# VH-VL binders against MAM domain-containing protein 2 (MAMDC2), part 3

Target 1, 162 residues: MAM domain-containing protein 2 (MAMDC2), of Homo sapiens (Human) (q7z304r168to329)
Amino acid sequence: IECDFEENHLCGFVNRWNPNVNWFVGGGSIRNVHSILPQDHTFKSELGHYMYVDSVYVKHFQEVAQLISPLTTAPMAGCLSFYYQIQQGNDNVFSLYTRDVAGLYEEIWKADRPGNAAWNLAEVEFSAPYPMEVIFEVAFNGPKGGYVALDDISFSPVHCQN

## First folded at step 1 (VH-VL)

Design dP1 (framework fv_duvortuxizumab)
Fold by ESMFold2-Fast, scan of step 1:
Structure dP1 (fold): chain C 162 residues (1-162), chain A 123 residues (1-123), chain B 106 residues (1-106)
Amino acid sequence: as target 1 above (162 residues)
Amino acid sequence: QVTLRESGPALVKPTQTLTLTCTFSGFSLSTSGVGVGWIRQPPGKALEWLAHIYWDDDKRYNPALKSRLTISKDTSKNQVFLTMTNMDPVDTATYYCARDLWGYSEYLAFDIWGQGTTVTVSS
Amino acid sequence: ENVLTQSPATLSVTPGEKATITCRASQSVSYMHWYQQKPGQAPRLLIYDASNRATGVPSRFSGSGSGTDHTLTISSLEAEDAATYYCQQYDSWPLTFGQGTKLEIK
C-alpha cells in the first residue's frame, strides 16, 4: 500500500467516483493558478509528485473526496506512515479510514487543525486481520478554498516511532 | 459600529492602473471567518463581484477579470486594496467594498457595504 | 458561472399591495441572498440564505425557494420600499448577482 506518487503513477490507489471533487497528482511542471501547490516531500521540489485535493474546485460546500488503496494483505500489523500538508485556515477535515469486506468504515486517524503549511509526518498504528482498504478522506465545509496534500505512504511491520 | 469606506482616484485614463483602498472599522481581518470583497456597478447596470480576501490571506478572483486584478490587505491598518490593470471606458463604475461573514457564522452574504467610490475612465 | 435571471425587470405597485420578485438560477442554489438598493445608495442586505431576514429588516420582507427558483416577497408595500432589488448566490465561485428588479411605488 506504499506509494511515493513519483513518475505520475498511483500504485493502485483509485478515487471514489465523485463528479465534483477528486484527488489529483500534483507537482512536476504543471502549475495550478487557483491554488499554491506544495513541493513534494520525496524530492523537496516542485518537480516531484504528490497527491492533492483542493476545495477551490468544489462545486458544492459539503463534498467528500476519497483516495482508496488496493486491498491489503492480511494479517498485517505495524506502523502506517505518510506525509501530509493542509493549507492553513480552511474547513477541510482530513481523515484516514479502513473499510472491510463488509463495507464497514472505521476512522483510525484524523489530522489536527492546520498549525503550519509544511509537510507533517503522520504515524498510525495499523492492524488488518482481514483484507481491507485504507482510505484517505478529505471532507470540505464552507466556501473558502484550501488544499490537502499527501506523499510518501509507507508501512513498517514494527510499532510506530514516536 | 461597523463601517467601510472606499477611496481612490475619480478619473483614470485608458490603459492606466487603478488602485482602490477600503478602510474599515468595527471589525478586524485578524478575526477568523471574516472576509472583504470588492463589487462594482456600472451606471444603470447590475452588480458585479470582482475579488475577495479572507482573514488568512486566502484570495478569490472573478475569472473573467483575474488577469487584471490583485487584492491584498494590511490587517494592522484595517485596509484592503484592489488593483486593476489596463483600465478601459467599460470599467467606469461605482466600486464598493463589503464585509463577508463566512463559515463560522450564519451569514454567507455581504452584510455591511461601503458607500462606494465612483471611477470614470476617459481620455 | 451560475447565471441568475430576475423577473420582472420592472414593476409598479401601489402602497399596501404585495410585490413578488423571482430569481432563477442556472444551477441549484442553497445560499441565495437578496439586496435592496435605493438611488444613490449602496446595496443593503435584506435576506440571506434564502429565507433569513437581516437585522433591522421589516417583517414585510420574506424570502422563499430552493434549488433553481427563489422569490422575494414584499407585503403591504410602503413608499420607502421603492428601490432596485438584487439576488446573489454564494453557492459557487464566482459570486454572481441577478440583473436587478426595479420596484416603483405609485
Scores: ipSAE 0.000, ipTM 0.490, lowest interface PAE 15.1, mean pLDDT 76

Design dS2 (framework fv_duvortuxizumab)
Fold by ESMFold2-Fast, scan of step 1:
Structure dS2 (fold): chain C 162 residues (1-162), chain A 124 residues (1-124), chain B 106 residues (1-106)
Amino acid sequence: as target 1 above (162 residues)
Amino acid sequence: QVTLRESGPALVKPTQTLTLTCTFSGFSLSTSGVGVGWIRQPPGKALEWLAHIYWDDDKRYNPALKSRLTISKDTSKNQVFLTMTNMDPVDTATYYCARHEYDFLSGYTDFDYWGQGTTVTVSS
Amino acid sequence: ENVLTQSPATLSVTPGEKATITCRASQSVSYMHWYQQKPGQAPRLLIYDASNRATGVPSRFSGSGSGTDHTLTISSLEAEDAATYYCQQYDSWPLTFGQGTKLEIK
């Protein structure tokens, strides 16, 4: 499940194509003219890559953008960590879900609001005793929200410190 | 068994509007995850994706042609329609409809069944 | 858009040999599909999600690769395998196809 989004590689993550807004690869020489995008966490420069969702691409409120992991293959229990950045979030909700083989969603984490412009470390207790997907979701409840960026997804089979 | 079949005019004059129908059996567009797309192929050229419609009426269009394309469906009749305006001789191609079923648990299956194609010639 | 470039453009192989067709994407691809098209026929799905064989596809067809480089391999070629092969990505809109590789059996 681990991915640093470097080399413009998604590590098997996919967008849910039905919503109008999707996650995009940021960094490198690509820049969003409508927003200030963060430098990547791994490289700390525009040359590195990360995933992001920007409200400038949202045409209607209450749209949802999901980035979905590959299915887990072996039982997992431990700490799922990742870095995220939220420019500003008026009704912008960033959440983490699991989805099992029956298609049932369970929310396992939600970002505190309002967001900030710095990279934040999230550490989430994670258990997948059977195959599951991990879903990073941004819900835009209005045309405002700013960007949400994601980088350096990792897993450790030890408990989170909190 | 899944089958799809395209129908429409074989000849279209420049500036006219083309309407194609895809009629299918063996699946329903009321089933979640299922969609139908349109792909065309000019003689001797590569395949070009045009538009896609999903069970929930979500539509996607090739940006190069979006202003000219409309995709719609009639779920009760097992039909999907494609309308393309302002036809030009460069639009001469075989037009295919194809089924898509995506599954987040196993990954995507894309265009797993195709119609036989219908040829459309655009000339005066 | 994600541009897919196939190599070689044409390939001539004798029966029983192995053919390798490469698809290079301008952006990373997780969901690469391969289609076979014989003259006058609709394309037929061979491989989906990089390495999975579609229903009814012989085991001599296999797909591999990740990121920007994906490969279709046909082991022990048969006369019926003469066709044009296309790669296609399902990672980003618009969906794009490679320009095709024509496989001739000598």
Scores: ipSAE 0.000, ipTM 0.477, lowest interface PAE 15.8, mean pLDDT 75

Design gE1 (framework fv_guselkumab)
Fold by ESMFold2-Fast, scan of step 1:
Structure gE1 (fold): chain C 162 residues (1-162), chain A 122 residues (1-122), chain B 111 residues (1-111)
Amino acid sequence: as target 1 above (162 residues)
Amino acid sequence: EVQLVQSGAEVKKPGESLKISCKGSGYSFTSYWIGWVRQMPGKGLEWMGIIYPGDSDTRYSPSFQGQVTISADKSISTAYLQWSSLKASDTAMYYCARGRYTVSGTYKFDYWGQGTLVTVSS
Amino acid sequence: QSVLTQPPSVSGAPGQRVTISCTGSSSNIGAGYDVHWYQQLPGTAPKLLIYGNSNRPSGVPDRFSGSKSGTSASLAITGLQSEDEADYYCQSYDSSLSGYVFGGGTKLTVL
């Protein structure tokens, strides 16, 4: 379930195929030479990588982009943490879901709109008593474009700290 | 109070042109897709195509590409389905429906019009 | 294959449980595309009953439930009522057709 997205590697995460909008790997000096997207959190440098979703066109604000984890293999209980950025002024909703083997979605976290475009730490109490997937979702709910970026997904088998 | 209201039943002869309508109300019409679905008498549902009224982006089922034209007039919140030349095999109930992507990446049709019955006979 | 197959009919008595299957292939349900279910009462337009495999729209009672496994999906209806007598359709997306596909429909008769 952990991934820092370094070396352009998705750690087994997959996009839900969608003709309109999907998550992409960002960062790296060559990959971002003309990009205004944020630097990655892990290395805080041009060479680091992160995942991002960007809505460029009005019609895409009806779409959903999902990044889906591998299925969990052992019971897990603890703190799921990750870093994220949401571009100022966009109408995107960034949420975290679990999906069980029956296909039931449960929202376990939703992003607050930050006052700036800095990396924010999310710490989510997480429990997977049976196999399930973790899904990072961006829902485009308005006409204003913008990016959502995700990095440094980690899990610790202890309660979240504040 | 989301509602889709379709035009009334049509009786036509083979070779005639036809344009039926679907008027949306109670929501931002330009912010949702509109799909068209055919149901032949006693048969199941068939997806024909979908349009985004905000920019007129239109996508057709391969079975209906070139058979019909889907369009929208956002000034009156109305979508259209049009035939240049009707055939007897076009006899069916035609539904419009509002489309929205779900969390799993497919469109769901959450509100439906009442249907327009089109009968094509000599 | 790209066909979604449903049984043409199912029946049950009031209070009983019925299950309606929707069988796909590797290009649709098996590719991970979700399944939506629609209820069509006699003489009316279809109504969204289940979306995203298992979610209920507001106003749909919890006796309706959806599930998905492999290349198939199922709609379960418990506590059957006479008002449930209708046609039920599954819907997904098929990558080989690049389009949305509906099942053939299942007529539910409440005895």
Scores: ipSAE 0.007, ipTM 0.528, lowest interface PAE 9.8, mean pLDDT 76

Design gE4 (framework fv_guselkumab)
Fold by ESMFold2-Fast, scan of step 1:
Structure gE4 (fold): chain C 162 residues (1-162), chain A 120 residues (1-120), chain B 111 residues (1-111)
Amino acid sequence: as target 1 above (162 residues)
Amino acid sequence: EVQLVQSGAEVKKPGESLKISCKGSGYSFTSYWIGWVRQMPGKGLEWMGIIYPGDSDTRYSPSFQGQVTISADKSISTAYLQWSSLKASDTAMYYCAKGYRTYWYAFDIWGQGTLVTVSS
Amino acid sequence: QSVLTQPPSVSGAPGQRVTISCTGSSSNIGAGYDVHWYQQLPGTAPKLLIYGNSNRPSGVPDRFSGSKSGTSASLAITGLQSEDEADYYCQSYDSSLSGYVFGGGTKLTVL
């Protein structure tokens, strides 16, 4: 379950394709001309890659964009960590879910809305007693969109330090 | 190499059932939407619907809702388009196409097409 | 009837420039949805030519370019060659239909 989104690949993560809202690869050679996008956390440059969702690509409000992991190994327990940015003043809800083979969702983390425009570290206690998917979800609940960016997903088999 | 290979041409009579296939290879089949597009003889392209093979979530064009069934069998990396009762107006070339990974709205890889002829 | 309107045919001589228009409405291109273009050579499946209004997939020559303004999009082909003779389709998304829509197609003839 680890990905730095470099080399223009998703490490097995997939968008659940939706014409209204999607995660996109940022940085590199393909650029969004409508938004100010953050520089890559790993390289701190335009040459690096990260995933993002932006209101410019949101065609309908209350749609969701999901980035879905490969099935985890099991049993698995530890700290899931990642870096994220959320543009201030938006109506976005950025959440992390697990989904089992039967389709049962459980919210395991939700971003604080008042954040800053810098990369923030999230550390989430994670447990998978059987194989499941991890889903990064952005929901746009109003007319004030904005970007949400994600980079450097990693897992450590020890409890989170915060 | 990423490719989609479709089943061969079909000649059918009105009222018969039909199921055509689209087999993906060279990529993670369960990770991409598969779309179906119709092209009637001498006419343009019409989007019929899409399926996400990982969970069989399906969306249909309003003009094709109830006329066809789209399904997938992820164990053999194959998507299907099915009619319960064909009519002469179903005569067309049918394409399957894979969603584009870095820009999901487009279709980047297309099958070679399956020609379906429905005649009495 | 197609939701996106294209001229049924355009023609040009080798070396010339041709543009193909794609006219939509407030429920598709005018709503901000991007436009993609496909090339269909005679007897073959469509090929992705332009995605996201103006981006070229690997292997597509730079003499093909796309643009979008208001409720319309355009495909420009410079330095026309005989192998460009094909049907060209625009594609977008329509919010009122909640689905993908293609233009009616434009047959390009190289004289």
Scores: ipSAE 0.008, ipTM 0.503, lowest interface PAE 12.8, mean pLDDT 77

Design gG10 (framework fv_guselkumab)
Fold by ESMFold2-Fast, scan of step 1:
Structure gG10 (fold): chain C 162 residues (1-162), chain A 123 residues (1-123), chain B 111 residues (1-111)
Amino acid sequence: as target 1 above (162 residues)
Amino acid sequence: EVQLVQSGAEVKKPGESLKISCKGSGYSFTSYWIGWVRQMPGKGLEWMGIIYPGDSDTRYSPSFQGQVTISADKSISTAYLQWSSLKASDTAMYYCARDSYTWGEFYYGMDVWGQGTLVTVSS
Amino acid sequence: QSVLTQPPSVSGAPGQRVTISCTGSSSNIGAGYDVHWYQQLPGTAPKLLIYGNSNRPSGVPDRFSGSKSGTSASLAITGLQSEDEADYYCQSYDSSLSGYVFGGGTKLTVL
């Protein structure tokens, strides 16, 4: 499941096809003239990369953008951690789901309301006793948008630190 | 290697049922859409519909709504196209194709295609 | 009866340039949806030739290029070669149909 989004690859993560809104690779040169994008968390002094979704590209509100992990190959239990940013002033909902082989979604984490544009650490208890996928989802809930950014996904086979 | 392998050619009579298959390998089957495309003899490509195997979200072209059923069995990484009652006008080559979206500003299109299944329906 | 309009045929001599047009409407190309191009050699499955208006998959020669303007897209082939004889299809997404649409196809003949 680990991915730092460096070298312009997604580590097997894919977007669910949606013509309206999807996750994009950010970092390096900023080419979007309509948004303020966060600094890379992994390599702050160079062409570091991260994933982001930005409401300036949303054609319809109330859409969802999903970034989907590879299917797990062996039973796993432990701490899933990642860094995220939510631009202050947006109404987007950033959540983490699991999806099993029957297609059942379970929400395992949800971000708090946007407080600042700093990178925040999330640590989520994760258990996959059979093959399943992890899904990062942003739901767009209003006319005011903003970016959500994701970096440094990692897994440790021990319980999360409190 | 990423590939889609389709079932073999079929010869059927009008009114018979048929189910053809498309098996994916070398990638996460539940993370990509699988589309179906018809090509009648000597004619162009027609998009029939698409399924997301991860949750069975299925969408049909209006021209094919009610004419066929698209399904998937993710336990064996296989998508299906099914007719309850074939017509002579269903004679065609049928392709399955993987649909993907990469990162950045790019939409990737149908990047991996099956070899096709020829279906012949005649009396 | 295709939603995207292509000329049924184009022809050129070896080494020349040809262009294949793909004309849409406000519900597809005009709405900003990307255009993809496929090459179908005789007796084979289609192959992705251009994606996202102008990008080439690995292994596609730089002689092939795509562009998009307004409600239309174009595929350009320079340095035309005999192995380029094929049918070429454009494809986009149509919001009115909530699905993909193909052009009618263009047969390229190398003289």
Scores: ipSAE 0.006, ipTM 0.513, lowest interface PAE 13.8, mean pLDDT 77

Design gG2 (framework fv_guselkumab)
Fold by ESMFold2-Fast, scan of step 1:
Structure gG2 (fold): chain C 162 residues (1-162), chain A 121 residues (1-121), chain B 111 residues (1-111)
Amino acid sequence: as target 1 above (162 residues)
Amino acid sequence: EVQLVQSGAEVKKPGESLKISCKGSGYSFTDYWIGWVRQMPGKGLEWMGIIYPGDSYTRYSPSFQGQVTISADKSISTAYLQWSSLKASDTAMYYCARDLYEFWSGYFDYWGQGTLVTVSS
Amino acid sequence: QSVLTQPPSVSGAPGQRVTISCTGSSSNIGAGYDVHWYQQLPGTAPKLLIYGNSNRPSGVPDRFSGSKSGTSASLAITGLQSEDEADYYCQSYDESLSGWVFGGGTKLTVL
């Protein structure tokens, strides 16, 4: 389920259908020319890539955009880590869910209210004893503009180490 | 008062093109999505697709992708549904409806009166 | 067939209670997606009756109620009146089809 989103490669991640808002590939010289989107974490440059959701595409409160991993194929237990940015002043809520093959959702992490527009590291204890999906979700709770960005998803089969 | 007013009934031949309209009034047109729903004679409702008029972003049901074009002109608060080449199987009542997506849980809160399209030779 | 299954017809007498079922699967209602209900009077456009499983829009009387459990949803109509005679449609989202789905519709007759 690891992905650095380089070369516009999504590593099997898909947007769940939502006509109001979806995740997009960001970064690269051309995309940043006319955008306030953040720099890629991996390169810290205009040429890297990341995923982002921008509230300018949201028209109603409580809209949600989901980016969904491939189904896990083997039992997994360990630390799921990723970098994220939340533009300061928006009302967006960034959360991480799991969904099993029976369709049951479980929230396993939620971002703190943004204090800055820098890349932040999240480390989440993760267990998938049977096949399941990991879902990165942004819920838009107001008319304030802003983006949420995601990069460098990684998994390690050991407990999280802050 | 919120209203969606659709264009009048159409009688067409197979192979002809057609564009029907849906005009919104009583609300800010660019604050809501417009969906299109088909109802074949004596049959149920089928969702065809939606458009956000503010930037003309569209999404289609897989069953209707490539078969119709949905568009909008925000300067006159009007959405459109268009066929390049009609078939007899397109005979149906077509509804436009205002869409309040909350999560995936979008629903249609106001509906147009419908446009009956009859395609026969 | 329809992705969401409704009985094709139900009937009741004035003052009675009727229930209309909407049966889905693990890819729609069973996955947690909300159910909405529409009423279509003969010769008219559909009208929103219930949204978000159990909420009533302004102007819909409280004798209409919705509920959801597991893979199914139900619309209950109490104190049945002749003006309730209509077609009723449920709607949800289906993740396998990546889109909205309607039930096949239920014709309610008031006898």
Scores: ipSAE 0.006, ipTM 0.492, lowest interface PAE 13.5, mean pLDDT 77

Design gG3 (framework fv_guselkumab)
Fold by ESMFold2-Fast, scan of step 1:
Structure gG3 (fold): chain C 162 residues (1-162), chain A 122 residues (1-122), chain B 111 residues (1-111)
Amino acid sequence: as target 1 above (162 residues)
Amino acid sequence: EVQLVQSGAEVKKPGESLKISCKGSGYSFTSYWIGWVRQMPGKGLEWMGIIYPGDSDTRYSPSFQGQVTISADKSISTAYLQWSSLKASDTAMYYCAREGDYWYGSDAFDIWGQGTLVTVSS
Amino acid sequence: QSVLTQPPSVSGAPGQRVTISCTGSSSNIGAGYDVHWYQQLPGTAPKLLIYGNSNRPSGVPDRFSGSKSGTSASLAITGLQSEDEADYYCQSYDSSLSGYVFGGGTKLTVL
């Protein structure tokens, strides 16, 4: 479930396409967007890559953008960590879910609104005793929700320290 | 200086086509959304739609979808609002306006054109 | 049928404080969307006066201030001056309409 979104691939993550809102690859030379996007966290420069959802590309307010991990194959428990950035504004919801093979969703984390547009570290206790997916979900209430950016997903088989 | 300059006033008859323009200068034209706003004589402001000139992504108000066409030519930093067949009810002042940059905390319409008066009468 | 409701007119004497309300609903201001305010002097294009609920662009006097609470927003003008005579519009976004919405406008008269 680890991915830094470099090498122009999603590490097996699936962008659940819908016609109204989707995750996009940002950074590097991919900047065909209306706003100035942040520097990538991995390289700390515009040459690195990250994932983002920008409210200006939302076509319907009740749709969500989902970035879905590969199914876990072995039991795992520990700390799931990632960096995220939320542009100033409170018209967005950024959440993390698990989904089992029966399709049951369970929210395991929800972003607090940061005081600025800097990269923030999230550390989430994670347990998958049987095959599960991890889902990064963003919903906007309109084109003025700013953006949500995601980078450097990693897992450690120890309890979170924060 | 950042500015939007609109084309001059138009006097038309019902059924005629029309295309008015909005030229941006002093900024990166392809990096900002351009919106169109109608103001009927003595009435308030109505949002019609917006376009991102970098890729021509266009969004319309439900009231104006199919009534007008918004387009842009990034090679000359110009956005357009077009009617295939004008009606007397299209008589209004039309403004173009730039939507501000979210990165710097302003997503409002921060720069406005001077307006284009369109009069449609028989 | 403006989605955002403003009083059609307000008035005050020089030096007084006036407030202009902008009343929305759960699909716009109540959903957390920012409110922006525009000033339109007679015969001119609108000018951005307040953005993001309470921020002033460079060149806008601190006599102008904005606030937002619940489903409503307010524009306050202190030390009212004759040059403040104008139409004032609030603007937000409405999720039910999937679009930008303006208030009906308020004509401010300085007595």
Scores: ipSAE 0.006, ipTM 0.515, lowest interface PAE 12.0, mean pLDDT 79

Design gG5 (framework fv_guselkumab)
Fold by ESMFold2-Fast, scan of step 1:
Structure gG5 (fold): chain C 162 residues (1-162), chain A 124 residues (1-124), chain B 111 residues (1-111)
Amino acid sequence: as target 1 above (162 residues)
Amino acid sequence: EVQLVQSGAEVKKPGESLKISCKGSGYSFTSYWIGWVRQMPGKGLEWMGIIYPGDSDTRYSPSFQGQVTISADKSISTAYLQWSSLKASDTAMYYCARESYYDILTGEYAMDVWGQGTLVTVSS
Amino acid sequence: QSVLTQPPSVSGAPGQRVTISCTGSSSNIGAGYDVHWYQQLPGTAPKLLIYGNSNRPSGVPDRFSGSKSGTSASLAITGLQSEDEADYYCQSYDSSLSGYVFGGGTKLTVL
């Protein structure tokens, strides 16, 4: 379950398709002057890539957008880490879920209140004793949305230090 | 009593234009996507595209992009499917369907309400 | 051809169990997208039968059940009744086509 979203790759991650909101690959050289997208964490430049979801594409109040990992194939336990940004001033909920083969969801992490324009490191204890998916979800809690960006997903088979 | 009511059957000649309709009632029309599905005689279902009536955001299946136009008039709660020039191969039953969230946690959609269908026959 | 593969027909006697398979690939069911099932009685519009792999809308008997594993999904019908005679379609999303895809349909005959 690792991905830096460079070279225009999703590393097997997929959107749970809905017609209103999906995660998109961001970065590159074309800038939207009405929507400021964050710099890529890996390259720290406008030429890098990351995944993002932005409120400009939200049609319904309280929409959700999900980005889903490939199923795990071997038992694993350790620290899942990633970088994220949440636009300030918006009431969006950014959460991480696991989903097992029977379709049961468990919330394993939720972002603290948005407060900065820099990349934040999240470290989440992760255990998949049988095949599971990891789901990054953004829930928009109002019509005044904002972006959420995700980059540099990695896993280490040691416990998180926080 | 959520329902979608489609316009009546059409018989047309190749080269003619056509616009068929799908009227929603019993729900907030501007708050749900409306999709179009084709079923050729004796064949299966094919998804054509979808429109959000609140702002006319429209998305097409790659197979149907450029072949048809999907539109909506929110003032009368009606979605449309239209052809500028019909072909014999457009002969089919056309369904409209509402796509609704079935699980806010998963963000997934399903076609929960279907229109009765509009039969379009194109022959010379 | 259809992106999702279904057997063209299945048959059973009243009271029996039948299953209808829906086989996809890594760009649709294998990518984790949910599978929905629709029932189309002769001469009528399709009706949502199963959504989100295994959930039933109100009014659908628990004789109908869905499951998903890997790149495939299955619809199981137990206690077959004559009114179950219909065409059944699976549906999912395909990331390579950026849109919904349907199976080719399965005609269920109850004898």
Scores: ipSAE 0.000, ipTM 0.493, lowest interface PAE 12.8, mean pLDDT 77

